# Ledger of designs, part 261: VH-VL binders against q0atu2

Target 1, 119 residues: q0atu2
Amino acid sequence: MLDKKARIRTSREYRNVFEKGKRLSGRFLIIYYVENALDNNRFGFITNKKIGMAVIRNRIKRQLRAIVREYQGQVKNKHDIVLVARAGIGKSSFEGMEKDYIAIMKKAGLFARNANKID
Below, E stands for the ipSAE of ESMFold2; O stands for the ipSAE of OpenDDE; V2 stands for 0.75 times the mean of E and O plus 0.25 times the DockQ between their complexes.

## First folded at step 11 (VH-VL)

Design z8 (framework fv_daclizumab; at its last look DockQ between E and O 0.84; V2 from the best seeds 0.76)
Fold by ESMFold2-Fast, scan of step 11:
Structure z8 (fold): chain C 119 residues (1-119), chain A 119 residues (1-119), chain B 106 residues (1-106)
Amino acid sequence: as target 1 above (119 residues)
Amino acid sequence: QVQLVQSGAEVKKPGSSVKVSCKASGYTFTSEYMHWVRQAPGQGLEWIGYINPSTGYTRYNQKFKDKATITADESTNTAYMELSSLRSEDTAVYYCARTDEWYGYMDVWGQGTLVTVSS
Amino acid sequence: DIQMTQSPSTLSASVGDRVTITCSASSSIGYMHWYQQKPGKAPKLLIYDASYLESGVPARFSGSGSGTEFTLTISSLQPDDFATYYCQQYDSYPLTFGQGTKVEVK
């Protein structure tokens, strides 16, 4: 799981990212992102009923958290980033989601180095 | 079920103001954003702005920044849009519409309020 | 502002026809929706995220496209489909709609 300090927790914090942040769309993901005043990154995850039933939405969130965790060392510090799952994400493979995440983060200028898996 | 019910038609003179209401029911009013969109007779749709009902945060189309004021009253689950300094080109049907802020689709609309500006 | 331009502005068709409406964005966009509006009524969400049907929308409706060109297709037009259709971008503010495509009886 991601460290508690690396998670966006409150609805107010999520809405700050939406209202103040920039938006970029990938194939399966949309990211919203904004610089924070902290010394670390925080991540949030959004799904809605159009993704599917709760079981599917929960699986997608777990997979996205795993992807974020694997690449957290690549991400430029001091950002709040919300990952929003697009309707088609339920048809994607884990590798497809991972590839899309890397592509979006690079396009946003949020990756500080080569996007190899960091384990 | 979710519904939005708007106030009735208004006839106004140039230079006056008008305040249109939009009462929400069937969902948690503060969990969704409320947009306002207008449609001049025989023309297309034009986005005015939105409000976060839980905080009062607003975003406006720059064209309407000095003309429209959007507010919300949580105690009555009602959003409002006030237009000032009315001109004949403000004659239009005004719609409120609910959106999931992360996805930006307007899935529930009010029935519309016709505002006619005539001398 | 991102300008959304629909083509055609008016389309005459018969029941059973295949109808295609296009929507062109003035710059590349990653995310858009389609709405249907009947005379005297509010718009109704038809297709979200370019290609997904809203609940209750018949399977004869489909959407496709990416970047700057998007299409809405009705595979076999029914009487209930004579309406005006609007595209909308959700890539940047202000939100913008196409000018609309009116599908009318031939």
Scores: ipSAE 0.746, ipTM 0.903, lowest interface PAE 1.0, mean pLDDT 91
Fold by OpenDDE, second read of step 12:
Structure z8 (fold): chain C 119 residues (1-119), chain A 119 residues (1-119), chain B 106 residues (1-106)
Amino acid sequence: as target 1 above (119 residues)
Amino acid sequence: QVQLVQSGAEVKKPGSSVKVSCKASGYTFTSEYMHWVRQAPGQGLEWIGYINPSTGYTRYNQKFKDKATITADESTNTAYMELSSLRSEDTAVYYCARTDEWYGYMDVWGQGTLVTVSS
Amino acid sequence: DIQMTQSPSTLSASVGDRVTITCSASSSIGYMHWYQQKPGKAPKLLIYDASYLESGVPARFSGSGSGTEFTLTISSLQPDDFATYYCQQYDSYPLTFGQGTKVEVK
């Protein structure tokens, strides 16, 4: 599980990322990202009822947290990043979600130069 | 039931100003962004801007930056759009529309307010 | 700005016809939504995120596409479907709509 300090927790923090950050869309995910004034990254996760029932939404969030946790050490620091689950994500495999995350993060240039586990 | 109710039609002289209201009900007013869209007679839709009712944060279409001012009153669950220095080309139906801020679709619309500018 | 170009601008069809409306974006976009508007009424959300039906929208409506090309399809046109349809992108600001496609009675 992500450390508390690595989480976007307040509505204000979420909306700051939305309003001031950049966005990129993948197949299953949308990421919003903005530089923060911290020395660490913070991650947020957004799902809505259109994704599916609460059980599905919670599953998706767990999967996304797992993916983020796996690669968080390779992400450039000082960013707030919000992952928004697109409607089709419920039909995606974990591997598909992971691949989409990696692709979007690469496109955003958010992986550190020394990152070598990303393929 | 979620609904947006706009103020009535306006007839204005060139050079004057008009303020259109949009009252929200059936949901937490501050939880969603409120957009404004115009439609000139027989024409398509143009995005004007949006407001975060909780913070007052606004984003405008550059085309309307000097024309429209969007505000919100949390105490009355009402969003406003003021148009200044009205010209005949400002004649249009103006809509308020609620969005899911993360997904960008406008799922609830006001009934529209016709603003007619004529000498 | 991202320009959204719909085709055709006007479409004459009969009840029961298969109707296809295309929306082309000037650049690749991630968000595409479709709205229906009837005379004197506000637009109504039909399709969100390119291919998902808004609640209450008949199954005869469908959407597809990605990148720069998107399509709205009505499998069997009904009397209630004669209206103007708009595509909209939320990929970048300013938000933009297509010019609209008027589906009228043949």
Scores: ipSAE 0.696, ipTM 0.908, lowest interface PAE 0.7, mean pLDDT 94
Fold by ESMFold2, look of step 13:
Structure z8 (fold): chain C 119 residues (1-119), chain A 119 residues (1-119), chain B 106 residues (1-106)
Amino acid sequence: as target 1 above (119 residues)
Amino acid sequence: QVQLVQSGAEVKKPGSSVKVSCKASGYTFTSEYMHWVRQAPGQGLEWIGYINPSTGYTRYNQKFKDKATITADESTNTAYMELSSLRSEDTAVYYCARTDEWYGYMDVWGQGTLVTVSS
Amino acid sequence: DIQMTQSPSTLSASVGDRVTITCSASSSIGYMHWYQQKPGKAPKLLIYDASYLESGVPARFSGSGSGTEFTLTISSLQPDDFATYYCQQYDSYPLTFGQGTKVEVK
């Protein structure tokens, strides 16, 4: 339920982030991010067939969701954020994805001074 | 088979306008963004802008913001680009190209439309 | 705007030669593609995300690089490879292409 509130759900919501947001590239990820009109953050996840077969793409999305959940309390509120998996991500470890996520979120200035922690 | 078929070559006088069409087939027209790229004779490629065919949202290279107008007609699966106030330096081949918005692979291109502006 | 500068602008080569084309970005970028264009034809996607071959592209093509420097290599040039090659960044708007590298018969 709480996962659903923090989730970008529709094509229109995703495309708003693409069209209105900023983009930053990391080693394994690209993020797009934009301020929203809500009181909370929402996250979206993009893969395509060039990343790998469906089982690989599903594993990557699961790992990215886990990383986002772990750090969501540090993220400034009122942002829609889309994580796009790069072609090389299938060769990375969970720890590599996590490190990359932290680095690009810091570069984007998305970690808050008084960020809430996940309970 | 995915195809982009553009309208035929045009010869125009300075000060006039031209509207180039790009008809898509073999995929859901609104599922991908459409870009326009120009190539002056003997020169390289310049990005003009894109359109989200489902909403009509556009983004332009600032160099072309007062020159080009990009539109789309979902009912005919056709994107258009109108060039106004034509000058001789607007002589070029104009391409439409389809892309996945998140990854930016221009994986399908139209055959190009030569627009010649002569005095 | 991010400028993409290719070198050389023109390269004369023979079948069997190893060909290397470079693309330099005016500031650090993380995401870019390569295209091949033959005379009178539209560009074709060749390499995506710097180093991954598009479907149907021969294994003699390879790409590498990060930050500001990227390379496209043809390990053993074939007759079909005489063309112009463009790099394109997808990191920042406006999207920009390199000026092109024409690979022609020596």
Scores: ipSAE 0.774, ipTM 0.898, lowest interface PAE 0.8, mean pLDDT 91
ESMFold2 (binder alone), look of step 13: mean pLDDT 93; pTM 0.951
OpenDDE, look of step 13: ipSAE 0.692; ipTM 0.908

Design z80 (framework fv_daclizumab)
Fold by ESMFold2-Fast, scan of step 11:
Structure z80 (fold): chain C 119 residues (1-119), chain A 119 residues (1-119), chain B 106 residues (1-106)
Amino acid sequence: as target 1 above (119 residues)
Amino acid sequence: QVQLVQSGAEVKKPGSSVKVSCKASGYTFTSNYMHWVRQAPGQGLEWIGYINPSTGYTRYNQKFKDKATITADESTNTAYMELSSLRSEDTAVYYCARTDEWYGYMDVWGQGTLVTVSS
Amino acid sequence: DIQMTQSPSTLSASVGDRVTITCSASSSIGYMHWYQQKPGKAPKLLIYDASDLESGVPARFSGSGSGTEFTLTISSLQPDDFATYYCQQYDSYPLTFGQGTKVEVK
């Protein structure tokens, strides 16, 4: 689970990211991202009804939060980042979502240049 | 029901300005972005820009940056687009259209406003 | 800018025909939508996110594709379907439309 201060909480904050942010599309995810004036990164998660029933959407949201938490130490400081799940993500494995997240974050230049994942 | 109603046709002289209105009803005006799209006679669709009525944030197609100014009045649920320094090439039907926040599809359109620029 | 190119620009067809319109993006895109426009009217959303049918749109319309190649299909053309069809990308700004495909009577 992500700490309270690492989460985007209000509709106003989400709208700021959508309006001012850059956008990148992956296979299962879209990210919107913008620099913030805070000392930390904040993350938001959107799972639209077209993905499936609430049970499926809640599972995906939990899995995305777990992925973000695992890699949060590699994310460049002072960004608000919103992950939007695409149709088809419900058919993806956890590993598939994780790979897509890593690829899109690297492409966005949001991961620190430290390329090594500690095993 | 949800609808967008635009102001009536305008005939303007070169060098003048025109302000087109788009009145929303049947939904929460601040919950959706409002886009403007034009269509010159016999031509296709061309995106001008959008406004988030909740924040006032605007984004423009660079082609229209010095031509169009988009505003919104939350108290009257009305979006506006002002075109300055009109030329004959600005003769077109101008549409307002509502989008969702995530997928950017325009599900409700105004009826269009014909702006004719002639001497 | 992402360029959206439709093929064909004009299509002549008869009622009952299967009609296929293609849309090609100059780079891989995440979201795209299809609109129908009848003479003198505003465009109407038909398909969003490449394949999802908008509420109230007849089941004879379907969409498919991903990346750079997308297709709109009308399984059995009806008189009400003679119109111009536009694709639109929502991957980056500015938003761009295809040039349109006019479906006219044969």
Scores: ipSAE 0.006, ipTM 0.604, lowest interface PAE 10.0, mean pLDDT 86

Design z81 (framework fv_daclizumab; at its last look DockQ between E and O 0.82; V2 from the best seeds 0.72)
Fold by ESMFold2, look of step 13:
Structure z81 (fold): chain C 119 residues (1-119), chain A 119 residues (1-119), chain B 106 residues (1-106)
Amino acid sequence: as target 1 above (119 residues)
Amino acid sequence: QVQLVQSGAEVKKPGSSVKVSCKASGYTFTSNYMHWVRQAPGQGLEWIGYINPSTGYTRYNQKFKDKATITADESTNTAYMELSSLRSEDTAVYYCARTDEWYGYMDVWGQGTLVTVSS
Amino acid sequence: DIQMTQSPSTLSASVGDRVTITCSASSSIGYMHWYQQKPGKAPKLLIYDASYLDSGVPARFSGSGSGTEFTLTISSLQPDDFATYYCQQYDSYPLTFGQGTKVEVK
């Protein structure tokens, strides 16, 4: 459901975020983020075998994609953002992951704020 | 099995240079970053820097930026670290260590190379 | 730089003892690891992400903590556990290790 243009696809694209980006740790997630030269955002997702077997890793990625999709309209454009699952994420509820995502995205300043308007 | 094999011990005079090698086997050399860590006699561990072996991109601890040069050769699956303008305080065991860039634990280490700087 | 300070620097213990090593960070960190190093050998990953045992690490090892304070515990010390232990933060560059805690025979 994430559009193909909103995906980080290649190893080079992922490593650019790692090498050039900023890093913030949340309870269940670490994010890396960097401005890109596009007119849109791109998202990537990292798990490894220490997180769990493939079934667990795939479930976590599905849940994170759903969370990202739900809030993507609030994210400031022109960023590449990689979500890295920490070892404890499999024990988190969907709500726990969602709260953690919101918190770290706010801390990173990646959620847009609309200007206050006077009637 | 995954293995990192380092070059042998070196005895050097002050003012000279040394190049330590770290040959990787049992995995795809470019799939992981390679780090260098030193340990002076009787002392703890100190991070020097890393290399992305596919592109040659490096990051250094600023303490070592004018001392160490990290390189890699994909054709031989070998990382290198050159130490310049050697002084007695550069005497240490130097380790290479493999890591996943996103998680940062050093899961495979070379056996270490003792570099002794004495007159 | 984030400074990692271990306590104690040296610990004398007997087989069967419960051993606790602490690691304090100079500022709050979210991500850290523990390594074991035996004399003449390279360090070995022991615990990742504060509390998760690497494959093949005996269950007598455990880790805990968050923020600025982390602990490594050996519930019943064995002869194979006499070694130096290091914590390492992976929250900001440069990567830093604690100064080490040597666990030696009493």
Scores: ipSAE 0.779, ipTM 0.903, lowest interface PAE 0.9, mean pLDDT 92
Fold by ESMFold2-Fast, scan of step 11:
Structure z81 (fold): chain C 119 residues (1-119), chain A 119 residues (1-119), chain B 106 residues (1-106)
Amino acid sequence: as target 1 above (119 residues)
Amino acid sequence: QVQLVQSGAEVKKPGSSVKVSCKASGYTFTSNYMHWVRQAPGQGLEWIGYINPSTGYTRYNQKFKDKATITADESTNTAYMELSSLRSEDTAVYYCARTDEWYGYMDVWGQGTLVTVSS
Amino acid sequence: DIQMTQSPSTLSASVGDRVTITCSASSSIGYMHWYQQKPGKAPKLLIYDASYLDSGVPARFSGSGSGTEFTLTISSLQPDDFATYYCQQYDSYPLTFGQGTKVEVK
């Protein structure tokens, strides 16, 4: 579960990330990310009807939040990050989504080497 | 039914300006981005830019930065594209097209507006 | 700018033919779409995210590819499919389209 402070909640905040942010594509995920002026990271999650029915989209969102929560200590501070699920994500395993998330965050330069050790 | 209806054909003199409208219906106008794309006779598609109707934020193809102005009026659900300092090379069909923001596919297009620049 | 190059620029085909159109990006891209444009009409979204059919698009259309090489295939060409096809990248700005592939009657 992500704390309320770690979530992007308003459409205006989401659109700020889209409009001002950088973009990187992974196999199942696209991330949009921008440095914020806060003391913490915030995450957003986007799924659309192209992924599948509501039950599938809700499962994907829950799994992505769980992955983000697990690795949030490894993310460089002061960023707003939106995860956008690609159409093919419904065919992915949880492990596949997790690997893609780690790979894309590292490629973006947003991931520390060790989640429990930031120097 | 989601649709975009554009203003009618225009014939303009070199050096003048033209303003094309695109009226949206069947969806929440401020929930999507509006793009403008042109097509010269017998040629391919060229992206001009987009607007976020909820904020007025715009992004332009650098080629059009000083030439095109994209605006939106939430009260009438209408997007506009104004092209200044018209030259014969600006003769083209101009399209508006809706995108879903994050995925960037243009899923609904206007019928097109032919702008002819001649003396 | 990312240049999208389609091959061929024009192809002649008969109803029932299998048609393949390729699109090459000048650099690796993560996201692209295909559009169909019939004479005198606006473009129509055909395939999004390289391989997924938009609603109402017939199953004879398919897309594949990643990185720099993408393919649109029509498994059995129908009269309604004589049109120009465009690829479009959504990796970076400005958004760019391929030059188009015109599928004409043989």
Scores: ipSAE 0.503, ipTM 0.853, lowest interface PAE 2.6, mean pLDDT 89
Fold by OpenDDE, second read of step 12:
Structure z81 (fold): chain C 119 residues (1-119), chain A 119 residues (1-119), chain B 106 residues (1-106)
Amino acid sequence: as target 1 above (119 residues)
Amino acid sequence: QVQLVQSGAEVKKPGSSVKVSCKASGYTFTSNYMHWVRQAPGQGLEWIGYINPSTGYTRYNQKFKDKATITADESTNTAYMELSSLRSEDTAVYYCARTDEWYGYMDVWGQGTLVTVSS
Amino acid sequence: DIQMTQSPSTLSASVGDRVTITCSASSSIGYMHWYQQKPGKAPKLLIYDASYLDSGVPARFSGSGSGTEFTLTISSLQPDDFATYYCQQYDSYPLTFGQGTKVEVK
């Protein structure tokens, strides 16, 4: 699981990212991102009931956490990043989600300059 | 049942102010953002701004930054929009609408409040 | 600002007709929603995120599109469907709506 310190946990933290951050839309994901005052990145995950039943939502979150964990070492530091699952994500494969994540993060310029294995 | 109930129609003179209310029920008032949208007679929809009732954070359409003031009262589950320096061009039906914070669809609307500005 | 342009502005159709409304955005958007409004009533959410029907919306309604081009389709127009339809983007502020498409009886 994603390290506790690498997770957005409070409603206030989520709201801060939404209200003050930038947004980019992918096929299956929307990301909201803002610089934080920490030395580490924090990630949040948003799903709603329109995505599907709780089992589906939990699966999606688990998959997104896995993706984020895989690439977290390549993400620019000092960012709070919230991943919002779009309605169609439930129909996507894990690989599709990963591809979408990478594409969005690249577009956002959130990968470090020395990042590799992001293709 | 989730619903938004707005205050009644208003008839105002030019230069005056009006404050429209929107009372929420059937859900946790602070869990959603409240938007305001206007519709001039025979015209389309125009976004004014929104408020986060939990924090008071507001965002306005630049067009209405000097025209509308949006507030919320958690104790009464009521959102307000005050229009100042009313002109005939401000004549419109004004709607409050609840939105999901992250997905941005307005799934619940008030019944609308007609504000008529005439000499 | 992102401008949303609907086509057509007015559409005359008969019950049973297939109706298609288009919405063009001045720039690529992620969030796109459709609303239905009947005279004297508030708008009603119809489709969210381009292609998903809100609860209670009949299956004859469908939405598609991505980037800058979106469509709302009614496969077989029913009497209850005569109304004005609006597209809306939530990709950037200020939020903007299309000018509306009035579907009226032929």
Scores: ipSAE 0.631, ipTM 0.898, lowest interface PAE 0.9, mean pLDDT 94
ESMFold2 (binder alone), look of step 13: mean pLDDT 93; pTM 0.952
OpenDDE, look of step 13: ipSAE 0.592; ipTM 0.890

